# Designs tried in a protein design chat: VHH binders against Aspartate dehydrogenase domain-containing protein (ASPDH). Part 27

Target 1, 283 residues: Aspartate dehydrogenase domain-containing protein (ASPDH), of Homo sapiens (Human) (a6nd91)
Amino acid sequence: MADRGPWRVGVVGYGRLGQSLVSRLLAQGPELGLELVFVWNRDPGRMAGSVPPSLQLQNLAALGERRPDLVVEVAHPKIIHESGAQILRHANLLVGSPSALSDQTTERQLLEASQHWDHAVFVARGALWGAEDIRRLDAAGGLRSLRVTMATHPDGFRLEGPLAAAHSPGPCTVLYEGPVRGLCPFAPRNSNTMAAAALAAPSLGFDGVIGVLVADTSLTDMHVVDVELSGPRGPTGRSFAVHTRRENPAEPGAVTGSATVTAFWQSLLACCQLPSRPGIHLC
Short names: E, the ipSAE of ESMFold2; O, the ipSAE of OpenDDE; V2, 0.75 times the mean of E and O plus 0.25 times the DockQ between their complexes.

## First folded at step 15 (VHH; framework vhh_8emy_2)

Design I6 (from G2 with Y104L; at its last look DockQ between E and O 0.61; V2 from the best seeds 0.48)
Fold by ESMFold2, look of step 16:
Structure I6 (fold): chain B 283 residues (1-283), chain A 118 residues (1-118)
Amino acid sequence: as target 1 above (283 residues)
Amino acid sequence: QVQLQESGGGLVQPGSSLRLSCAASGFTFSNAWMHWVRQAPGKGPEWVSNINSGGDYTNYATSVKGRFSISRDNPSKTLYLQMNSLRPEDSAVYYCATEGSPWLFDSRGQGTQVTVSS
């Protein structure tokens, strides 16, 4: 498996994550058995001067000409809604916008395409620390509750709909508390860690995992993710519990923290080691 | 067509209890997560609680945890919210919903008014 030729990787999206991934693929890819074969962005001008012209894909529908083994989406859930099934026709897909899977039609379409074309849907765990432990606990029937709180400066949010009009009267305001499925449509760029948690815990899913979104003006250069879980009450009335807190340095106003970028790179590398089987797999 | 009908609200004093009911029809109730959402005058809507199809997983907003209890009876297609130790800040119209987003109006009923007066 390690001796086959390099994995051919396409990147969809050229924002902060896309730029970081492209840079790492060009610099470190060959020594890791990876070859960047295209970069696509909705605005092609963003790639000028930084992406070699031979790697710039102008029309996403033509991605099959580049013969990718893996296409990495780091753009927006809308790309997954609109193009995910078409990408799966040609390659495995690493979803960088797992909030897209809160939409049941999209999830069904991806699963159907994955099964038909025999390509995997991989989902990046992003900033979710402890994702594998959550998955194992859930599979063993040991997960009763899972709550994920994301806190950042208001400038670090890209909110939509009624959530975009939310009032932040003090230095620390809870903008949302509820099922992750209810948050994802209105915070598609800020709910990916919570969506990854919902995928890690299928017994709870998008309705059973609770997301909390906090605007905190003191977090000018920091994104904070708290994961709180508990198991069933035992015979003594006590339950297993875990609380993790991840503090992720971020540029002021950034949607994506710097540690999240590194974690996403690790998810991409891990996809090369996972079975290339139909279905949705967290990596 | 999803139909949800809330009842059981009223005017009560602080510290009182109320039990809300929600009669459901037009969908497979026994396969659905069910939610309570509330909206106070002049405020945005707020998710309160949910319960899975089997009734064995429940979640609560921090503001109500330990005071409210959600339950369901699948044979009668009825959702309940037991509200104990009521406070003036619990005053709101309470809605049951098939979707937990407080902004999805097509997934909720007409509501029942709860008023907690001092």
Scores: ipSAE 0.744, ipTM 0.916, lowest interface PAE 0.9, mean pLDDT 88
Fold by OpenDDE, look of step 15:
Structure I6 (fold): chain B 283 residues (1-283), chain A 118 residues (1-118)
Amino acid sequence: as target 1 above (283 residues)
Amino acid sequence: QVQLQESGGGLVQPGSSLRLSCAASGFTFSNAWMHWVRQAPGKGPEWVSNINSGGDYTNYATSVKGRFSISRDNPSKTLYLQMNSLRPEDSAVYYCATEGSPWLFDSRGQGTQVTVSS
């Protein structure tokens, strides 16, 4: 935390996550040493009656005028593509749409901006359970495979492009299986957990981590995330292996479950405590 | 310009084996992840397998795991797919693709037809 006073936080996006974050920042921010300094949303009308007018930012390009220490993106990967580097000119950035980093140009631009302006890129782990363990295993050279499966009700998917056109979900249908890099552009809102995994496992990256989307009509009140990984062979010849299953309560049709909203708040708090070093960091 | 040319497809019986090849040119092959994707009539493209630049990481779709094997020869700029225990559902046009989305047509070759039928 800055010696000069509370950390100044801007929020980009006022969907479910944005609303939650703004509410918490207003209610709990002061006691935590955080100050909400602006909220931006592509549709400003969504902030009406909920966000004080003085905190509403109409033009994202003017965010520097609010002197943020941290800008939290919870809008869409497009915002990161278009404005990520510009945000980093003024503040540290917490990326809520890690699928944006599947684009190599975007990743490079963020890294260059981070280094140039001496601001950190933080990435929220979201629904990824065991992110730190994955990171440590990978850093030790031990990670050999990583597969992330996201299962939800068909109504919970926001698919684009060929994925939107080609899928015909039955009771239980695999909508996609393949590299995370190939998935992110067509499932930007449903691939964030996979993207976080790719960032946690640099040795595999977006090309090496496998993402799977499953539409399951029986999942009416939860999202399911399975993480499967393999590691090195031990002295007995058996390979290290981990399989986690995360059941996250969710309303029908919801893209984000309730536990993920809470997890994101924890990521925000965590990144405020981390050293502000250039580079990309999972929180 | 990226050029990819697939070969080795054909008509075979169930349980048979085929080996596909992909000749690559126009880019630094040894630095690129390479992919196999396939597309059956009336279906969207399906990712099959990929391999990292050095060949030490490989991944497979669940449907082909244990039956298919991806490999590469960087000096000759060639990608391979050994397909064993072929099934009718493996019938498709198989494409070699560079890094990126397997749905990008500009990143794949003309494909080679694989037909598995009794």
Scores: ipSAE 0.841, ipTM 0.933, lowest interface PAE 0.6, mean pLDDT 94
ESMFold2, look of step 15: ipSAE 0.744; ipTM 0.917
ESMFold2 (binder alone), look of step 15: mean pLDDT 83; pTM 0.847
ESMFold2 (binder alone), look of step 16: mean pLDDT 84; pTM 0.850
OpenDDE, look of step 16: ipSAE 0.132; ipTM 0.589

## First folded at step 16 (VHH; framework vhh_8emy_2)

Design J1 (from I6 with D106Q S107H; at its last look DockQ between E and O 0.69; V2 from the best seeds 0.73)
Fold by OpenDDE, look of step 16:
Structure J1 (fold): chain B 283 residues (1-283), chain A 118 residues (1-118)
Amino acid sequence: as target 1 above (283 residues)
Amino acid sequence: QVQLQESGGGLVQPGSSLRLSCAASGFTFSNAWMHWVRQAPGKGPEWVSNINSGGDYTNYATSVKGRFSISRDNPSKTLYLQMNSLRPEDSAVYYCATEGSPWLFQHRGQGTQVTVSS
């Protein structure tokens, strides 16, 4: 970044994450060599009074006019489905909704666009602890299984379709257990960590990584993410194994915990340090 | 056209074993993850197990882990589910699927009924 002007960053989405990112970009961006060049939200009213009018982008299709180097999506996987390839025409893309990549058509389109326009697709690891270790292990052929469990208060879920109709009969209920690919369409906002895991472990992918959603009424002020993986058997017959537990403070009913917001900011900074080569990259 | 035909179900006692088969046609079987899902009366569909294209990666639901074993024969385009130590709660219609989502699983057969009862 030292030899070029500030990196121009656009933010797509102005929810909790978007607001945090915009605030930080405005406050700290300049000293970090980052310049916020636009903010877009489906409901522009949410930006009123908080985002300078000059930075508000009314039409997402016009984002190229702002000449971004990086566009950060923190809105919804639908935005990636609809506009991901188009964004990549103009800039690198940081995907904040990695669940979008569970759709094979979307993944293919993003990769094609990435290659065609020579822009990188970055994916935020979110609440996934040990993402790089998982990636390295998988690359070495050492990953045999990967399971990601997300437990939150029922109010923390934003579920759709049949999954939304599912009842939690008890204080602790498994709402879903199965391939991450099957979960993402029905839990687009609660499966991002699992999606990140699938991307970190391409040998398993969205079909091989198992996601588990747990509704726990006792979790009133935190989100819990468990990552369990196994490797090949060692000489003793014991398999390599890792189990991580992440307890993330969260306001009641919040979809995203506090630490995840911070982690996302770190992902944004990290992707700025990575080569902008075509392909999908976790950061 | 994708066709899946399940077989091997039946009425058995608790603790017994069954082996389900799924004959696949109409797609490149050897390139696909394959899944078993089940649905019991009055309950939503449940994912049971899956296996990657090469057969070297397998996953199981917590409820069946250690008891069930998924395998495949790509030359014959057949998927298998060995079910050991069967329990009454395993009673369901079992489906072979090309999709792993319990709510969106794709099957072309009628499934096979497994009933575990004393």
Scores: ipSAE 0.863, ipTM 0.944, lowest interface PAE 0.5, mean pLDDT 94
Fold by ESMFold2, look of step 16:
Parts: sequence; C-alpha cells; structure tokens
Structure J1 (fold): chain B 283 residues (1-283), chain A 118 residues (1-118)
Amino acid sequence: as target 1 above (283 residues)
Amino acid sequence: QVQLQESGGGLVQPGSSLRLSCAASGFTFSNAWMHWVRQAPGKGPEWVSNINSGGDYTNYATSVKGRFSISRDNPSKTLYLQMNSLRPEDSAVYYCATEGSPWLFQHRGQGTQVTVSS
C-alpha cells in the first residue's frame, strides 16, 4: 500500500557510531525509505550544532510522541537495561550493545516486552564474521565449541572493575579467557562481538561461548577477531572445524574499527527489511 | 545462600595427578553451569574450566586443555576436576563457582590449595 510512508527511525546515542549513523540517515535515508525522527543522547550538549533542534529528543521517555517504527541503540548496555522494555512498547529495537543481553534479567524483560507489544528485538552482529553460518550450524545440532578472541592495543579497551586495573606487562597479554558472561560486565564496549556470538549459538549461550581478550601493543591501528569453532567428534575421532580471522583497521586508541561502522549500517538496513516478529533476532 | 566447599588439594610433584571435589548446596545444582577458577599468590583469578547442567558441554582454558577433565554428579551435587600432568604453574588456590555475575571475582568457599613442587 502507497499509504505506508517511510520507516521512522530514532537513534539513541551520539558517540562516534551514533554520529555516523545519523549522518547516513540524513543523507541517504529518504532514498531508502527511512526518516530520522529523533536523536537522543545522555549528554544533550553533544548534539548541539550538529543535530537539528527539531530532531533532538530531550527526554527518552517521550520517544512515543515521535512515532518511531525502529529505535536504534548505539550508546551503552545500560540504556538497554534501563529503557529497552519501554522502547519496545513503541517500536522495534535494534540493540547495538549486545553485551547487555549477558544479564539474564534484561534478556527476560526484553523478551516479555517484545511478546506483549508485538515488537522485535534485533541485535547487531557487529564485527562477527560468519554469524549466519554459526546460527545455522547451532540450530542443526552441529556446534560443540565456539571461542572468540579479540585482540587490540590496550588503549582500545574500555574496561571496568577488576579488568580496568589489569596490567599489560609484555607486548601481548591475555587479559581474560573464559565464558562470555563473565567478561561482559567488565568490558561492555569490548565484548559486543562475543555477545553476538553467544546469541548466534543459543545451545552454548553466554556460558558456553568462550571469550578471550588480548592486549597487543603492536596493534596500534587494528582490531583483530578470531573465531574458532568445532562440531561433535565423529566416529573417526575427527570434528568439523572452522577458524576465521578478521583484521579490522581502526584509528589509534579507538574502540570501534572503521569496518564495524559500515557493518552496523548494514545491520540497520537488514533489520528494516525483516518482518516485525517478537523475539530476539541477530541481524 | 549458595554454599560451595572445595577439597582434594595438596602438595605434589610435577607430573602427578590430583582430583578436586566441590560440594554444592543452596541452589538447584542440576540447572546450573559450574566453573573452576584458580588464583595464584599475587595474581588475578584465572578461569580454568566449566561444564553445563547436563554435563555434555565442557570448556577448558588453553593452559589446561588436554590435562584437566571436569565432571559433575548431579544426584550428589558434586563438581569434580581431574588434574593430570601437573606443572608448577598450576599451583594455586582452586575455587568452584556457579552462575551469577561476576562469578570470576567472587569466592564463596575457602578454596583448596594445590602446590606443585619438587
């Protein structure tokens, strides 16, 4: 029907990724059938001079007045913890901080709101290469182990709690090795690819997918992600196995690499093409 | 209310084996992932291994893979760690842990000391 009009998109978060997303929506949105209807940031001053005042949302609780079809979170897991269910009352939600789903209460609340209001929770795959293949393998019962290693310069980490005090004495130091659920609270901005892997492989989940965080001083302009998986041991003692390595150029000290920004834009476009159905879906 | 009691540690020579046990109470043991964590003096905690509720999914830290084996007995609410080919770098206090974040940095039991020395 000709009455649909463009999809109405709200953006929550105005850091590097949010700024890029808003810029692309303003420049390319209309030709793609998308209309930016609000931008919100915890610090409204960040939007001054770059976001038209008519698009600036001062109170996130008022987002329903903008009648969004999709709200894109590109801020921090805390926004998903605090406001995710409220957003789902009014719109589909694209979670840019999938590490938020490591909290079981948050995951339950999002699923309940999604079912109640008939809105989808989409999760950006970020830098995770091969996410759809992992999902299909897991659904077929063919996934037995999944390990994701992220390596970058120590300045590229935004670590919290005990990990914030971690020493990196050598040129290459393993800061964490263990279940993704144990990492996400202390590396909420550096564990999103691992969280996406846990969501792609629900048979393993946040407890069964192993995350490894490596500080490597030689990676001043690069983020490296290694994904290793295996299937069940066959009768010969051999297992199906895959190893992928993604090298992603990044500005010195950046948390987000340049290819991640492009991948997130593609996730947004993809979720706008998907049917709105309840549940959590990787896009 | 979760209570965990580790046992089975000791002083052994390199190449020896030990079997650690963890008695659990105060939660539904059969529904939880269980973990082993270790901490050497002056170092941060290190995740060692985990096992899902049914016992059919196991994971190991790179440093112990092939040498250690995790298992569980749900009727007795007991978690085990079989440690073979022990090395001096395995010396640490070993703790068991269950789901609950941040489990890596919270020790509910006193742990059990493993010392590998000639």
Scores: ipSAE 0.633, ipTM 0.873, lowest interface PAE 1.5, mean pLDDT 87
ESMFold2 (binder alone), look of step 16: mean pLDDT 84; pTM 0.855

Design J2 (from I6 with L104M; at its last look DockQ between E and O 0.01; V2 from the best seeds 0.00; counts 0 for: pae O 5.7 > 2, placed apart)
Fold by ESMFold2, look of step 16:
Structure J2 (fold): chain B 283 residues (1-283), chain A 118 residues (1-118)
Amino acid sequence: as target 1 above (283 residues)
Amino acid sequence: QVQLQESGGGLVQPGSSLRLSCAASGFTFSNAWMHWVRQAPGKGPEWVSNINSGGDYTNYATSVKGRFSISRDNPSKTLYLQMNSLRPEDSAVYYCATEGSPWMFDSRGQGTQVTVSS
């Protein structure tokens, strides 16, 4: 038991979530058996003056020299597409951008690297309230439909492709309704909760979980997530059903609500307590 | 190479029913989620419904829930859409797809026109 030193943690991404994680790792990490060993960001200037130079990693490809046990991605699904398998060569990986797994090639590559190098792929549940209950219901064969609706002010979205060109003519506009797999490429930073739901419910997956994005100009300081699920139709024609509504305060224009930052910290702590096994694990 | 051929469209009165078919080839149909999407002139594509590989999980867009029913026959590699209580706003070209979004049409057919006119 006395043979285990601190877990070595690298952080990839230094936006709002990355800054919070680095701050918590420096303040609380040592007492939890965690040691921050690098921070990397695509724009290195973001780290200047706030991350000690000894912890600043300039080239992500050199991460192995820091000998991390866990690399936490809090940047963008593109980092997972480009570098996820290489990270898994050296360390367990906590994916903070689960929308990256909507790409079947990326999911396959991560699984193959995970198996080859014997490192786990952990996936943060993000702002998904009830993720464990969804997972257990799905595993028991009791889940038949799952819809996740995210509503916020249009300024809280970071949309790409046809979604970026979509017009929002009224105060409340449905920007997308359809499979989560079709949404993730065009809302990679706004679909992580939906992607987490798809991973929590593998019987449905990215094709079976339905995502809905709503632009609502009245929601200047809130992110609202509605999760609606149902089970099989019973003998009377009625189904088991759950509807949860999470109202998450957010600064005007923010992509991530304040409660999501705390939930991600808990996911990091939880995955550090899990065994390092190959495969994809929601935490 | 994925090939999809839609059929069964037509000109009908409001309240009518139509059954669309999609003949599929060039992939393992029985392993794939299948979707219906539609596109009206001058509008963007709209996801309508999907069904999993086994046919036991289905989803519908809010605009069609309760009126449309998706089904599949894996032995004949055919996808169906039963459209009941048709409305003028259902008028569109209907496509089947094996991708998860209307914006990603690289594996869709030529479509079948549905026109609901009073």
Scores: ipSAE 0.667, ipTM 0.875, lowest interface PAE 1.3, mean pLDDT 87
Fold by OpenDDE, look of step 16:
Structure J2 (fold): chain B 283 residues (1-283), chain A 118 residues (1-118)
Amino acid sequence: as target 1 above (283 residues)
Amino acid sequence: QVQLQESGGGLVQPGSSLRLSCAASGFTFSNAWMHWVRQAPGKGPEWVSNINSGGDYTNYATSVKGRFSISRDNPSKTLYLQMNSLRPEDSAVYYCATEGSPWMFDSRGQGTQVTVSS
């Protein structure tokens, strides 16, 4: 990056993640060789007083005018569905809503756009612990099963469709257990970690990775992510197995925990250092 | 390098008020969201409050809402925390912080001790 000047970064979405990223980019970006060139939010009023007017992009379709090198989506999977390919026309894309890729049409469109415009699709691993290890195990043909459980307070869920209707007020309720692909449409904001896992384990994919959503009223100040996988059988016949538990501090009702916000920043920095090759890359 | 220096802590009685200050340097303060966090002995760090770059948007932990007030002076690169109606449970080392890595509140100073005791 040192040879081509600062990387120009646009941020799409100004929620919890967007606000954090914008703040970091403005405060620390210059020293890191990053320049914030625009911020877009569906509700522009949310940016008032916090984002310089000159950086506010009113029309997402005009993002090309800002000449970004990287556009970071931290808004909603819908933005990826609707504008992902268009964004890739102008810049590399960091997807903050990996659940969007559960839609096969979207995935295909992103890949095609990536190839056509020679821009990379990066996907933030988010709250997924051990993403690289999962990827390596899968690549070696060793991954047999992968289950990702996300537990949070009921207020932390943003569920749609049948999942919204099935919400139970019990102390601990499994809201969903099944293939990640079946979950993402109805939990677009709560399935990103599972989606990242699906991407990390292409042998299983969205159809083979199991996602579990758990509403737990006792979780008032944290999100819990469990990753369970099985691998190859050893000489004794026992299978390789990993179980990780991630406890992430979170405000009550929050969709995204604090550590995940930081992890996303790390993903942003990482993707800036990676070759901008076409394709989908976890970072 | 991000530098933060907290001050204003002390020993006070319940119900009293205290104003903390944080002097910032080494980054574009006027562009940064700022935070106060606290850590009591034997407990993990607790987020207390944050403020946007312009100072017109603030948030507070439920435990301090209505009692604490965060503010900032961008020209002097100073963050403030006005703490009113202090309680013993507010006793902690208080840190100012920016958005940091690898953890959100890693970019913080040495902290200032607040002790609320009768």
Scores: ipSAE 0.021, ipTM 0.402, lowest interface PAE 5.7, mean pLDDT 90
ESMFold2 (binder alone), look of step 16: mean pLDDT 83; pTM 0.846

Design J3 (from I6 with L104Q; at its last look DockQ between E and O 0.02; V2 from the best seeds 0.00; counts 0 for: pae E 20.0 > 2, placed apart)
Fold by OpenDDE, look of step 16:
Structure J3 (fold): chain B 283 residues (1-283), chain A 118 residues (1-118)
Amino acid sequence: as target 1 above (283 residues)
Amino acid sequence: QVQLQESGGGLVQPGSSLRLSCAASGFTFSNAWMHWVRQAPGKGPEWVSNINSGGDYTNYATSVKGRFSISRDNPSKTLYLQMNSLRPEDSAVYYCATEGSPWQFDSRGQGTQVTVSS
């Protein structure tokens, strides 16, 4: 980045994650060779008083006027569905809503746009622990199964469709267990880690990776992510296996835990250091 | 020329309070967002807080939220950081910074050393 001048970064979405990113970009960006060039939010009122007016982008379609090098989406998978390809016309894209890629049409459009405009699609790993290890294992042909369980307080769910009607009869309830692709449309904000896992394990993909959504009333101050995988059999006949448990502090009802916010910032920085090659890349 | 001069740092005990000041000159202070950042030895810079031009909106890093308070006096062109309940991990050189054209920090001061130690 040193040879290119500062990277121009636009932020799409001004929720918790967006606010954090904007603040960090304004404060730390210059030293890191990053320049915030716009912030967009569906509800512009949220930016009032917090984002300089000159940085506020009112119309997302006009983002090209700001000449971004990277656009960071931290809004909703719908934004990726609707505007992802268009964003890629102008800049590299960091997807903060990986669940968007569960839609095959969206994935195809992003890939096509990426190749056409020679811009990269980066995907934040979010709360996924061991993303690189999963990727490497899969690439080696050793991944047999991958299960991602996300457990949060019921108030932390933003569920749609049939899942929205799901009631938790007890302290701990499995709301969903099945292919990640089947979950993403109904839990767009709670399936991002699972989606990232699907991307990390292309041999299994969205159809092969199992997502489990658990409502747990005892989880008042943290999110729990379990990743379970099986790999190749060893010399003794036992299969390689990994089980990770990630406990992430979170405010009650929060969709995103505190560590994930930090991890996202690191993803942003990492993607800026990666080659901007067409394709989808986890970072 | 933009000039920023931090002051108010020192050696203090855990739990104590300290107030940092930043004297600004060479630009229209009242139109600029101002920031505090800190850097500890061997660590990268850490954003601490910022305040909008009017002073009616403030943001804080999670690590300092509830303990630190940023404020500004536009007539005197001074930025402040009230630091309460200081911890050893708050030890760093603290810098004030302003946004340059178009939206980057164009300058920061030499910093003021804050050391929290028992």
Scores: ipSAE 0.000, ipTM 0.232, lowest interface PAE 14.7, mean pLDDT 90
Fold by ESMFold2, look of step 16:
Formats: C-alpha cells, sequence, structure tokens
Structure J3 (fold): chain B 283 residues (1-283), chain A 118 residues (1-118)
C-alpha cells in the first residue's frame, strides 16, 4: 500500500455494514493508504451526527466531484442496477451486493462501462468462507456441485415477490431451493453469499449453484451459512467433498451478521492491492 | 428548491388504519428514491420505509413490516404510506424525504402527526 499512494474511497450505503466500514476507514484508512472522500445514503438524515459534514454526499450523481478512485457499494443491488455504470465512469467499483450480477443486463452494462472507462468491477466475497479454494477447484475442473444454504430467523429476511408472501408454518421451513439466479431477484439482500459463490464457480455460475433459504425460528441471534461442494466421482468410487458451516452472531432481526463486516473489510483491502483493469473480479 | 408536504395524519384508536400522503415539487420526483421517517417526542428520528424511483422495490423497518405499505404515483408526484394495525408506539410526526436532499423538517413542511391512543 506504501507504493500505491492514497486511494480515495467513497462509500455508498450507511446501514450497519456501511457504518462499520466508514468507522474503519476513518480510524485505520490513513495508515493503509486509504482516504474516505464521501459517504452517501438513501436516508441522508442517517448520516447526521456520525459522518463529518464535509464527507456527506447529498446527491449520488455528484460523486465525480469527490474524485474517488474506488466507490464501495454497501447498500442494495438496485443501486448497482441503477447507478453502477455511472459510478464506473468515475472510479473502480466494489460491489457489496453481488446478487445484482444475477441480472444479465446489469452484468453487460457494468462490463461495457468498465471497458469504456478503464475501471475495474470488484465483487466482495462477503460471508463466503473458502471462496478462493472454490475458485481454484472450479478452475481445475474439480467442482461438480456447489450448494449454499442460508438459515436465519424469518425477521432476518428481506424478501420480495412470491417469496415475500411465503409463510413459515413450522419452526424450520425451506423457503426456496433452486438455482441462485432464480433466488436473487426475490431475496436481493439475503442472497449475496450465494451470488458470491456463483461468481467463484463460473463453471456452475448462477444457474448451476444451488441456493437454499431456510426460515428457522430458533435462530434468534444467529445467521447460519452452510456451503456444500463435491467433485467428480474418483476411481475409488468416492467424491471429494467439503462442508463448511459458518455461524454469525447477529442482532435480532438483522440482515447482516457481525462477522460479515470483518470479511467485507478484508475484501476491500484485497481489492485495493489489485491492479485496476476492466472486468469483474472477485475479491 | 425541494418542497415536501405531508398530510393524512390524525388521532386514531389502536388497530386503525391511516394513509399518509406526501406532495413533492422542486425536483424530478420520478428519478428519486423516497423515504418515510418518523420522530416521536423526545426521541431521535427513526427511518420507516423507502421506495425506489420506479416503485418496484420497497424496504421497511422491522417495527412496521407487514403493517405498513409504501407506494408512489410518479405522474402526480405523490408518495404514500398506508399504515394498518396501528399501535401506540407508532405515534409520531411522520416526514417524507428524498435521497440526496438535506433532511429539513422545518423548511419544507411540518410533517403530519399520527397519534394512536385508546
Amino acid sequence: as target 1 above (283 residues)
Amino acid sequence: QVQLQESGGGLVQPGSSLRLSCAASGFTFSNAWMHWVRQAPGKGPEWVSNINSGGDYTNYATSVKGRFSISRDNPSKTLYLQMNSLRPEDSAVYYCATEGSPWQFDSRGQGTQVTVSS
């Protein structure tokens, strides 16, 4: 980071994750070669009293005035759909809502803007434990199946469309099981780990990675992510397999678990050490 | 200049419904995300709900989800909040706001008072 010079960082979104990132950028950023230059949020009043006024951006369309090198999205996939290409006109983009990339039109728009303006699209791996190992296994042709299960209390979901009408008749209900692409539009804030998995495993992609949403009323203070993968059956008749279970302590009703904040910070640091180049890159 | 005018509040019994309206002018309403924010006496502002520019994406605070519904009519530049199954803890002054605009309660209108009491 000493040999890169200061990166000017803008933050889009000031929810739990955004607040933590802004705090870390102000406290640790300068030593890491990072300078926070703006914060934007849909509710500007949310920034009052906690974000210095000089850093508060009132109109997202004006972000270019802050001359960011990197804009970090920690708000919602609709921001990526609506503003991602415009952000790429001015800066590299770290997508915190990777479920946005399940929309092929959005993916094309980001790639076109990335190429035209010579800015990278970075995607946070978020809560996906083992993303690099998955990527390497997939690149070697050794990944046959990948299944990601998110379980949380029903109050922790932000569901849309048919899933918004879903009921939880028992203590543990599977709300969705199927391709990640079919889930992302209806669980845009609860499918980011699954979307990151789809990006880590391009041989399977959004259509081949299976996402499972589970409503579990016993998980009042926890978000649980299970990642299950297997490779092809080997000569001994057995398949390589991995199962990881990650338990994130969470405030009741929270969409984001506490451990996810630290993981996203690490993704931010990792992408700042990569050369800027067009395209979509998981970090 | 952004102008927002809230209306539709009142004094109601628990379990009642109210529909709030927000008339907007001075900006391109159809390009803006819109929010409802409320403030009870002696408390800080509480975000309630938002809706994107096209009206096809909405979010709600957990305290109101399932009871409140946000909507908008872009041709008439009007934002709505349907509040069902009202509770005493919903009592507050309700304000609408735009993304990217300063939150100026006293400059654009007074908000609309909702009081839920036996």
Scores: ipSAE 0.000, ipTM 0.123, lowest interface PAE 20.0, mean pLDDT 82
ESMFold2 (binder alone), look of step 16: mean pLDDT 82; pTM 0.836

